Miniprotein binders against q96jn8r1131to1294. Designs and how they scored, part 3

Target 1, 164 residues: q96jn8r1131to1294
Amino acid sequence: TLEFLENHGKNILLSNGNRTATRVASYNQGIVVINQPLVPQLLVQVRIDFLNRQWTSSLVLGVITCAPERLNFPASACALKRAAWLLRGRGVFHNGLKICEKFGPNLDTCPEGTILGLRLDSSGGLHLHVNGVDQGVAVPDVPQPCHALVDLYGQCEQVTIVNP
Short names: E, the ipSAE of ESMFold2; O, the ipSAE of OpenDDE; V2, 0.75 times the mean of E and O plus 0.25 times the DockQ between their complexes.

## First folded at step 7 (miniprotein)

Design C9 (at its last look DockQ between E and O 0.02; V2 from the best seeds 0.00; counts 0 for: pae E 16.7 > 1.5, placed apart)
Fold by ESMFold2, look of step 7:
Structure C9 (fold): chain B 164 residues (1-164), chain A 92 residues (1-92)
Amino acid sequence: as target 1 above (164 residues)
Amino acid sequence: SPELLEFLKEALKYAEEMLEYGDPEEALALLKRLIELAKRALELDPNNPEALKLLAEALRELAEAYKKLGDPEEAKKYLEKAEELLKKAEEL
């Protein structure tokens, strides 16, 4: 069963059988990771449950290829300088560097109830899904194994893993 | 949402343990956050008796935190608010 790992950002409290993550302090320290690597045909989906409109930016979504169980996470996902491919706003980032200015929807504007999904295709391409609709390949060749990551940043205060 | 209410129930149990066995300053900080989330649940469903009960319990725990930190006047204020919410929840 897909769950968030117990190794997570300092400000996260897990609930609902480790399927719900809530940031309970500040605006950062909110990194969570899905407990199983992505494989072809596995669609990992999270629902945005709760946003705090006081902040102007929102969650980061992506993957890491380091073993996540004992990794020391930084305060925000965009500070990951190795083995990370991230979607923030409309941008795509690799190891802290923006590699694409505009891909898919602006994650900062996704409302509560939005279901965001990550999936690998057979060529190692990372696909973003929004409310069940494939947005295409965000990253063409992600090394495997990799794990889905969500950073409950800024506006995003709660997400829940949901079934496809 | 039902996920938010379930989270609040679990988090309030944790906060109560922090008040009893741990640091009341950390419990206070957590409880202030939980009260904001409970108010959000009530914005989505203003007459939900479970959300009203959870907000009341959060306020009751906040009052206990203030009492442990030496501010009984602030504690009294939140106990009175909690009682009013519990009466409303029981009438629904």
Scores: ipSAE 0.000, ipTM 0.258, lowest interface PAE 16.7, mean pLDDT 86
Fold by OpenDDE base, look of step 7:
Structure C9 (fold): chain B 164 residues (1-164), chain A 92 residues (1-92)
Amino acid sequence: as target 1 above (164 residues)
Amino acid sequence: SPELLEFLKEALKYAEEMLEYGDPEEALALLKRLIELAKRALELDPNNPEALKLLAEALRELAEAYKKLGDPEEAKKYLEKAEELLKKAEEL
């Protein structure tokens, strides 16, 4: 069963069998990691449940290749400087450096109810799915094992893991 | 209000992070809004040193945003305004 790990950002409360993450304070400290590593053809999906429009940016979605159980999370995924591939807005980032300016839809403008998914293909390419539609390869060669990461940042205050 | 000031402080920190992580355009927009709200707060209490300092900080960050966006002349203008406000706040 896919769940969020107990090791998470300071402002996160887990519920619903650790399938729902809620940021209960401020705009940051909202990083969560999914327990099972990504394997080829496994589609991991989260639904945006609630947005707080007083902020501008929204959730960050990506993967980490370090062990998540003991990771000391920074206040924001944007501060990760190693072992991190992230989707933020329309950009793709590797260890804090933007490696692609425009990819897929703008995550900052995804409304509540949007279902975002990550999937590795057989070649190690990381795909973004939006409402069930494959947006293509965001990262062409991701080291394995890796874990899906969600940063409940800015507007995004709650997400839930959903089955495909 | 105290609640407004606390919100503005948090929002300012948020904007600073936007600048740090490479979203200067978004930061710029947010800072402009914060400055407007700070000015409104000062309309109610023009000599509030905390509000003055907050506005000054926002203006400094606005200047930084303009620098990152390649407009040093505009940045200089807001930096000067920030310094003026800080001076005023220190005199209170």
Scores: ipSAE 0.449, ipTM 0.757, lowest interface PAE 1.0, mean pLDDT 93
ESMFold2 (binder alone), look of step 7: mean pLDDT 85; pTM 0.836

## First folded at step 8 (miniprotein)

Design C10 (at its last look DockQ between E and O 0.03; V2 from the best seeds 0.00; counts 0 for: pae O 8.3 > 1.5, placed apart)
Fold by ESMFold2, look of step 8:
Structure C10 (fold): chain B 164 residues (1-164), chain A 92 residues (1-92)
Amino acid sequence: as target 1 above (164 residues)
Amino acid sequence: SPKLLERLKEALLMAEELLEYGDPEEALAELKRLIELAKRALELDPNNPEALKLLAEALRELAEAYKKLGDPEEAKKYLEKAEELLKKAEEL
């Protein structure tokens, strides 16, 4: 079953059988990674459990193509300059470069209870799901293997892996 | 309010991170919120040197965000405001 990997940001505490991640300090150091690589038809979903609306920026969602077990994570996903495709705010970023101005919803405005999903299609396209609704292809040709990543940034203080 | 000043310092660190590694749109959003909070703090204590310096620092970072967004006229305006606030803090 899907779990958050033990290698995570310094401000993360894992609970609920490593299916729940909580950021317990500050605004950053909240990167978590799903313990299995994405494969076609595997839908990785997380629910936003708790937001602190005193911030305006919120969680980052995406994939990394480096082996995650022993990575030294930066303080924030926005500092990933290699092997990363990130959905942040309204945009899509590859290695720190904005490659799409608008895709899907604005992640900074998603309320508590929103379920966000990532899956890889058979052509290597990365799909975002929002509350069960496929938003289309965010990134057309993601190298494999890749792992889903969540950064509990700013507003986002808790997420939980949920079944499809 | 020491708690409010600590919030302001943390928000400034976040904005600097977003300017360095993220994008200026996100930094601008956080800086606008930070500036409003700093202005509220100064309404309650107009001659607090630490709050004046934090507001000035936020305005300098806001100017940097506007430069990166292609609005140098707005950037110059906020740099002048920041300079004025630093002079006030020095007098205290």
Scores: ipSAE 0.509, ipTM 0.760, lowest interface PAE 2.0, mean pLDDT 90
Fold by OpenDDE base, look of step 8:
Structure C10 (fold): chain B 164 residues (1-164), chain A 92 residues (1-92)
Amino acid sequence: as target 1 above (164 residues)
Amino acid sequence: SPKLLERLKEALLMAEELLEYGDPEEALAELKRLIELAKRALELDPNNPEALKLLAEALRELAEAYKKLGDPEEAKKYLEKAEELLKKAEEL
């Protein structure tokens, strides 16, 4: 069963059998990691449940290749400087550095109800799915094992893991 | 300078957060330092499209910092410079 790990950002409250993450304070400290590593053909999806419009920006989605149980989470995913491939806005980032300017839809403008998914293909390519539609390969060769990461940042205050 | 470009990319990410939720003066100071270094680096390779684009982005962020600090005239100046650099980069 896919769940968020108990090791999470300081402002996160888990509920619904650890399938729902809610950021209960401020705009940051909202990183969560999904317990099971990504394997080829496994689609991991989260739904944006609630957006707080007092903030700007929104969730960051990606993967980490370090051990998530021992990770000391920074205030935001942007500060992850190792073993991190992230999607923010329309950009793709590796260890805090932008490696692609325009990829897929702008995550900062995804409305509530949007379902975002990550999937590894057989070649190690990381795909983004938006509402079930494959947006293509965001990262061509991701080291394995890796875990899906969601940063409930800015507007994004709640997400839930959903089945495909 | 690849190293400089990497640092600039990193700084831009941090600056975005500082501008939105932190101290715009801190962001301004950081950006100014990197912009000056970037300009010097570009003297050696003035037609590097990636460098030009990154510098342009930094200038845009700088403009935002000035807006936050209540100096829209200075902000406009840097926005114009950013646009010029982007145009140049696109033509290369």
Scores: ipSAE 0.014, ipTM 0.283, lowest interface PAE 8.3, mean pLDDT 89
ESMFold2 (binder alone), look of step 8: mean pLDDT 81; pTM 0.785

Design C11 (at its last look DockQ between E and O 0.85; V2 from the best seeds 0.00; counts 0 for: pae O 7.1 > 1.5)
Fold by OpenDDE base, look of step 8:
Structure C11 (fold): chain B 164 residues (1-164), chain A 92 residues (1-92)
Amino acid sequence: as target 1 above (164 residues)
Amino acid sequence: SPKLLEYLKEALLFAEELLEYGDPEEALAELKRLIELAKRALELDPNNPEALKLLAEALRELAEAYKKLGDPEEAKKYLEKAEELLKKAEEL
C-alpha cells in the first residue's frame, strides 16, 4: 500500500492511513515521501486537495535517491542539493540546478483536483502524468531505487495519494 | 492589524526563501505583493513602527532581487526608500 512515510516536514499532518498530507502551518516545511520506491510501470499519483491562494508558488514533485527514512528534510525541496530530481513550475531541477526550462504544465497553476503522477519507464526515464495523461520524460535516467517526493509548498496545503 | 502584520512577516520569509533557493522573479512578485499590503496597513496606521520596519525590510529584499536580476539601478532606488522608512521608524 502506498503511504507517506512518518519521516516528513515539520508542518505536515498525516491522515487517512497516511495517504493524506496536510500542511497545517506557514508556507513551507511540507515535504513528504512515499514509502515504496518507484519501480518500472508503477504509477504513483497524488491529488491536489486544497490550495491556499494567499501564497505564491505551489507543490514540488519529484524523486530522491537517498534513504528517505533518514533524510533530514530542509524547509523546502528547493534546498535539496543532493540526490534530488524535482519538478517545480514548468522547470526540472537536479540538486537545485535547473536543467530544463519548460516541461509539461505549470505546476504552480494546477487547480485543486489535479492528479499528478510519476512513473518510471523501462529505461529509467521519469514520466510526469497529469490527470492520467503522460506528459513525457521529465528526467531521462533516474538512479534506482528512488522514492517519490511531494513538497507541499506555497499554495498547496493538502494532497492525497490516489490509485490509478 | 496584528494578523496582517503576522501575515506580512510570514510572506517576507517566504519571499526570502524564494530569493535564496528559488526563482528571483517569483521572489520579486511576492515582494511586490507584500509591499502593497504593507502600504495598505500603513494607510490605516501611518505611524506604526513595526509596519514601517516590515515595509523597509521588504524593500531591501526587493532591492536584492533586482540585484540578482541584473538591475542595480532599480535596486538602489528601493534601498534608499528602505532607509528612509527606517529613519522614520526610529523617530517614533
Scores: ipSAE 0.015, ipTM 0.284, lowest interface PAE 7.1, mean pLDDT 89
Fold by ESMFold2, look of step 8:
Structure C11 (fold): chain B 164 residues (1-164), chain A 92 residues (1-92)
Amino acid sequence: as target 1 above (164 residues)
Amino acid sequence: SPKLLEYLKEALLFAEELLEYGDPEEALAELKRLIELAKRALELDPNNPEALKLLAEALRELAEAYKKLGDPEEAKKYLEKAEELLKKAEEL
């Protein structure tokens, strides 16, 4: 089953059989990674459980293409300078560089209860789903294997892995 | 209040991270919000050295945001104000 890896940001507490991640301090140090690589048949979904609106930015979603079990995570996903493809706000970022100004909805405005999904298509394209609706290809050719990543950043204090 | 000042400290670190790894326009918007909050804290306690230092730091970060957006004259204005506030805080 899908779970968050035990290797995670230092402000994360895992619960609910490692299917729920909570950021228990500050605004950062909240990186979590899904324990199985993405494959074309797999839709990884998380529900936003709790937001703290004191912050103006919210969670970051994406993938990493290096082995996550022994990775030393930075304070924030946006500081990943290798092997990372990230969705932040409306932008798409590769290794810290913005490569697309506007893709999909603004993640900073998603309310509690929103279900966000990541999957690969057969060509290696990374798709974002929002409440079951495919937003299209965010990244056209992601190297495999890759793992889904969530950074419980800013507003986002809790997410739970949910079944499709 | 102590709780407000603690929030302001953390929010300034957040804004600096936005400036470093995000869009400077996003950081600018956040910093303007934090500056207004710090000014209101000073209205309640005008000679609070910690609040003065936090406002000064917010203005320095705002100046950096303007510099990244290509407006060095606006950046200079806020940097000068920040130095004035830091000198005031040191006297207290």
Scores: ipSAE 0.319, ipTM 0.709, lowest interface PAE 3.5, mean pLDDT 90
ESMFold2 (binder alone), look of step 8: mean pLDDT 84; pTM 0.825

## First folded at step 9 (miniprotein)

Design C12 (at its last look DockQ between E and O 0.18; V2 from the best seeds 0.00; counts 0 for: pae E 6.8 > 1.5, placed apart)
Fold by OpenDDE base, look of step 9:
Structure C12 (fold): chain B 164 residues (1-164), chain A 92 residues (1-92)
Amino acid sequence: as target 1 above (164 residues)
Amino acid sequence: SPKLLEYLKEALLYAEEMLEYGDPEEALAELKRLIELAKRALELDPNNPEALKLLAEALRELAEAYKKLGDPEEAKKYLEKAEELLKKAEEL
């Protein structure tokens, strides 16, 4: 079953069988990683449960290719400088560098209830799904194994892993 | 308000992160909001050195945002204001 790992950001509390992550303080320290690595044809999805509009930015979604169990998480995913491919706002980032300016919907404006998904295709392309709709390849040729990462940042204070 | 001041400090850190990792335009907007809140706090307590320092720092970051946006003249203006506030704070 898909769950968030116990190794997570300092401000995260897990619940619901580790399928729900809640950031209980501040705007950061909210990184969580899903336990099972992404494999082709597996769609991993999280639902935005709660947004606090006190902040402007929102969740970051992506993958890491390092061992998540031993990762010392920075305060935000934006500070990851290796083995990281991230979607933030409308941008795609690799190891902290923007590699695409406009991709898919703006994650900072996704409302509560939005379901965001990640899926690898047979060619190693990382797809973003929004409410079940494939938005296309966000990152081509992602190394495997990789794990889905969610950073509960800014507005985003709670997400839950949901089944397709 | 101590609570307000603590919030402003946190908001400043947030804005700084936006400036470092995010869009300078977004950071600019956040900093402007923060500055207005800080000014309001100072209206209630105009001689609060901590609030003055916070406002000064926000203005400094605002200057940095303008530099990143290609407006060094505007940046200079806010940097000067920041320095004035810091001087005032140090005298209290």
Scores: ipSAE 0.565, ipTM 0.815, lowest interface PAE 0.8, mean pLDDT 93
Fold by ESMFold2, look of step 9:
Structure C12 (fold): chain B 164 residues (1-164), chain A 92 residues (1-92)
Amino acid sequence: as target 1 above (164 residues)
Amino acid sequence: SPKLLEYLKEALLYAEEMLEYGDPEEALAELKRLIELAKRALELDPNNPEALKLLAEALRELAEAYKKLGDPEEAKKYLEKAEELLKKAEEL
């Protein structure tokens, strides 16, 4: 089954059989990774459970292509300078470099209850799903293997892995 | 609250990126929220020169957003406020 890895940001508490991640302090140190690599048949989905609107920016969603079990996570996903493809706000970033100014909805404005999904297509394209609706290809050629990553940043204090 | 100031610094970098490479209207909205947060930081610690400098920086970025949106009169207003805050920070 899909679970968040035990290797995660320092401010994360895992619960619900490691399917729920909660950031229990501060605004950062909230990186979590899904325990299985993405494959074309796999849709990884998380529901935004709790937002603290005191902060202005919200979660980051994406993939890493390095092995996650022993990775030393930075305080925030935006500091990942290698092996990372990230969706932040409306931007798409590769290793900290913006490669697309606007893709999909603004993640900073997604309300509680939003279900965000990631999957690979047969060409290695990374797709974002929002509430079951495919937003298209965010990244056209992601190296495999890759793992889905969520950074419970700023507003985002809790997410839960959900089945389709 | 050192965590609030740390967040403000990081959030202003994101707003600056949005202003430089993104949509100036979205940057304007973000900067207005950050200015309110910076004002709250000053209410908690009015003599903190770092908080004064962060508010001044946010106001300068807000002014740049107004310039990009074609409102130089509003931009001038906020630049003047930012200069006053920087003077206060230097005196502390």
Scores: ipSAE 0.046, ipTM 0.528, lowest interface PAE 6.8, mean pLDDT 88
ESMFold2 (binder alone), look of step 9: mean pLDDT 83; pTM 0.821

Design C13 (at its last look DockQ between E and O 0.70; V2 from the best seeds 0.00; counts 0 for: pae E 3.3 > 1.5)
Fold by ESMFold2, look of step 9:
Structure C13 (fold): chain B 164 residues (1-164), chain A 92 residues (1-92)
Amino acid sequence: as target 1 above (164 residues)
Amino acid sequence: SPKLLEYLKEALLYAEELLEWGDPEEALAELKRLIELAKRALELDPNNPEALKLLAEALRELAEAYKKLGDPEEAKKYLEKAEELLKKAEEL
């Protein structure tokens, strides 16, 4: 069963059998990781439950290839300078560097209720899904094993893991 | 207001992180909003050293955003303003 790991950002409170993550303070310290690595048959989906429009940027979604049980989580995903591929706004980032200016929709404008998904294809390509619709390959060859990561950043204060 | 100053401190940290993401246009927009709020705090207490320091910090971050956008002359303008505010804060 898909759950958020108990090892998470300092401002996160897990609930609903560790399927819901809430950022209870500030704008950051909100990194969570899914407890199982991505495999080609697995679609990991989260629903945006609650947004605070006080901030301009919103959640970050992506993958890490380091074992998540040994990570000391930084305050924000922007500080993941190794073994990380992230989707933020319309950009794709590798180890903190923007490698694509425009992929898929702008995550900063996704409303409450949006369901965001990640999966690997058979070639190791990382796909983003938005409300059930495959947006294509964001990253063509992600090393395995990798784990899905969500940073409840800025606007995003709550997400819940949902089934496809 | 002490609550406004606490908010400004947190929001300036957020703006610094936007610059770390390499997103100076977003940071610039946020910083312009924060500068307006800091000026409003100074209207209520014109010689508040904490508010003067926060406005100066916002101006320094704004200058950094302009440097990243390729406008070093605009950046210099705001750095000079920040220096003036810090000198005033130190005198108080």
Scores: ipSAE 0.313, ipTM 0.675, lowest interface PAE 3.3, mean pLDDT 90
Fold by OpenDDE base, look of step 9:
Structure C13 (fold): chain B 164 residues (1-164), chain A 92 residues (1-92)
Amino acid sequence: as target 1 above (164 residues)
Amino acid sequence: SPKLLEYLKEALLYAEELLEWGDPEEALAELKRLIELAKRALELDPNNPEALKLLAEALRELAEAYKKLGDPEEAKKYLEKAEELLKKAEEL
């Protein structure tokens, strides 16, 4: 069963069998990691449950290749400087550096109810799914094992893991 | 109010963070909203030194955003406004 790990950002409260993450304070400290590593053909999906429009930016999606159980989470995913591939807005980032300016839809404008998915293909390409639609390869060759990461940042205050 | 001031401080930190790693346009939008809220707060208490300083700081950050967006003239404008507010705050 896909769940969020107990090791998470300071402002996160887990519920619903650790399938729902809620950021209960401020705009940051909201990183969560999904327990099972991504493997080919495994589609991991989260639904945006609640957006607080007092902020502008929104959730960050991505993967980490370090051990998530031991990770000391920074206040935001963007502060991860190693072993991290992230999707923020329309950009793709690797270890804090933007490697792609425009990819897929703008995550900052995804409304509540949007289902976002991550999937590795057989070649190690990381795909983004939006409401069941494959948006293509965001990262062409991701090291394995890797874990899906969600940063409940800015507007995004709650997400839930959903099955495909 | 104290609560509003605390929110403004948090929002300022947020905007600064966006300006650091995010899209300058997004940061700009956040700062503009922040500034409007600060101005409203000052309408209720126009001589609040803390509020004046916060607004000044927001304006300085706004100037930085405009610099990153390639508009130094607009940046200069807001920097000057920030300085004016700081002077006012110091006189209180």
Scores: ipSAE 0.569, ipTM 0.823, lowest interface PAE 0.8, mean pLDDT 93
ESMFold2 (binder alone), look of step 9: mean pLDDT 83; pTM 0.818

## First folded at step 10 (miniprotein)

Design C14 (at its last look DockQ between E and O 0.47; V2 from the best seeds 0.00; counts 0 for: pae E 5.9 > 1.5)
Fold by OpenDDE base, look of step 10:
Structure C14 (fold): chain B 164 residues (1-164), chain A 92 residues (1-92)
Amino acid sequence: as target 1 above (164 residues)
Amino acid sequence: SPKLLERLKEALLYAEELLEMGDPEEALAELKRLIELAKRALELDPNNPEALKLLAEALRELAEAYKKLGDPEEAKKYLEKAEELLKKAEEL
């Protein structure tokens, strides 16, 4: 069963069998990691449950290749400088550096109810899915094993893991 | 209001992070909202030195955002305004 790990950002409250993450304070400290590593053809999806329009910017989605159980999370995923590939806005980032300017839809403008997915293909390419539609390869060759990461940042205050 | 001041401080930190993340457009939007809130706070208490300092800092960050967006002339205007507010705050 896909769940969020108990090791998470300080402002996160887990519920619904650890399938729902809620940021209960401020705009940051909202990183969560999914327990099972990504394997080829496994689609991992989260639904944006609640957006707080008080803030600008929104969730960050990506993968990490370090051990998530003992990771000391920074206040935001953007501060990860090692073993991290992230999708923010329309950009793709590797260890804090932008490697792609425009990819897929703008995550900052995804409304509540949007389902975001990550999937590795047989060649190690990381795909983004939006509402079940494959947006293409965001990262061409991701080291394995890797874990899906969600940063409940800015507007994004709640997400839930959903089955395909 | 202490609560309002705390909200202003949090919003300021958020805007600063957005700038650091390389998102001056979003930072600009956040700062503009912050500035409006600060101005409303000052309408109730025009001589609140802490509020004046927060507004000044927001204006300075706004200037930085405009610089990153390629508008140094607009940046200069807000930097000057920030300095004026700081002087006023120091005199209180």
Scores: ipSAE 0.631, ipTM 0.849, lowest interface PAE 0.7, mean pLDDT 93
Fold by ESMFold2, look of step 10:
Formats: structure tokens, C-alpha cells, sequence
Structure C14 (fold): chain B 164 residues (1-164), chain A 92 residues (1-92)
């Protein structure tokens, strides 16, 4: 089964068999990584469980291609300058550089209960799913192996891995 | 309040990150939220030096966002406001 990896941001508390991540302090230090690499046919989904709307930005989703078990995570995913493709707000970022201005919904406005999914297609394209609906290819050719990453940033204080 | 001031400081770090990453449109939106938050802090204590300094810093970052968006005249106006607030904070 899919679980969040034990190596995670310093403000994260894992629960529910390591399928739920909660950020228990501040707005950052909330990076979590799924414990298995993303492969075609595997849809990794998380549900937004709890938001604190006093913060101005929300969660970041994406993938990393570095081995995640012993990686020293920065305070926020947006500071990842290598081996990272991120969906933030409405934009897509590679190693800290915006490569697409608008893709899919604005993650900063997704309500509690939203289910966000990541999968690779057969060509290595990274797809975003929102409440079961494929939003298309966010990144056309992600190197493999890669791991799904969630940064419980700002508004986002809890997510849970859910099955399709 | 101390809680609101801490939120201002954390949000300002995020806005600085957006500018460093070349996203002045998102930085502008974030900074407008920060300015409203700083105004709320000043409603509680209009002469709080720390809140005045944080508002000044937010306005300086807003000026940088406008400069990157190609509006140097708007940037100049906000930079001037920031300098006035910073001077006021330092005198208190």
C-alpha cells in the first residue's frame, strides 16, 4: 500500500498507518513523499483534509527524481533546485523555474475534500487528476524513477492518501 | 498582535521567494494580501514600530514586483511610501 515516507519535513506528524500527514506548526517544513516510485497505471491520490484559510498560499504537488529516503528537504518544495517538477498555484515549475504559467486548477483555491492525483502515462508524461478527472499532461517527459511529493504548505495542514 | 506579526514575517519570506523565482504576478497577489494583513496589525496598534517596518518591507517588495512587471512609476510610488514608513518606525 501507498504510505508517506518516514523521511519528511520537520513539521510533519504521520498517522493513520502513515497514510495521513499533518503539519503541526508554522507554514512550512511540510514536505512528504510517497514511499513507492510512480509508475504507469499507478494513480497516487491525496485528499485535502484540513485547510487554514488565514495563510495566503496552499499545497504544492509534484515529483522528485532523487532517491528520497535520505534526502535533506528544504523548508519548502519551491526551494528544490534540482530533480523536481512541481505544480503550484496554477503554474508548473522545474527546479525552481516556472515552465508553464497555467495548468489545471488553482491549487491555492482547492477546498477541503478535493482529491488530487498524480500518475505517469506510458511516455513519462505527468498527469494531474482533480476529483477523478484527468487534467492532461502537466510535464511531458519526467525521468524515472520518480516519487510523488506533497508539500503541506501554507493553508494546507492535512492530507490523506486515498485509493482510486 | 504577536500572532499577526509572526504571520506577516512568514508570508513576506514566501513573497520574496516568488520574486526570486521570476513570478512577479503571483508575488504581486501575495503582497496585496500581506499589505491587508499589515493594515490589520496597525489597526490594533497604529504606532507599532514592528508592524510599520513589516508594512514598509511589504511595500518595498511590491515595488520590486511592479518593476518586474514593467511599471516603474507605480514601483517608485510604493518605494517612497515604504521609505516614509521605515523612517517613522525607526523614530519610534
Amino acid sequence: as target 1 above (164 residues)
Amino acid sequence: SPKLLERLKEALLYAEELLEMGDPEEALAELKRLIELAKRALELDPNNPEALKLLAEALRELAEAYKKLGDPEEAKKYLEKAEELLKKAEEL
Scores: ipSAE 0.122, ipTM 0.455, lowest interface PAE 5.9, mean pLDDT 88
ESMFold2 (binder alone), look of step 10: mean pLDDT 83; pTM 0.815

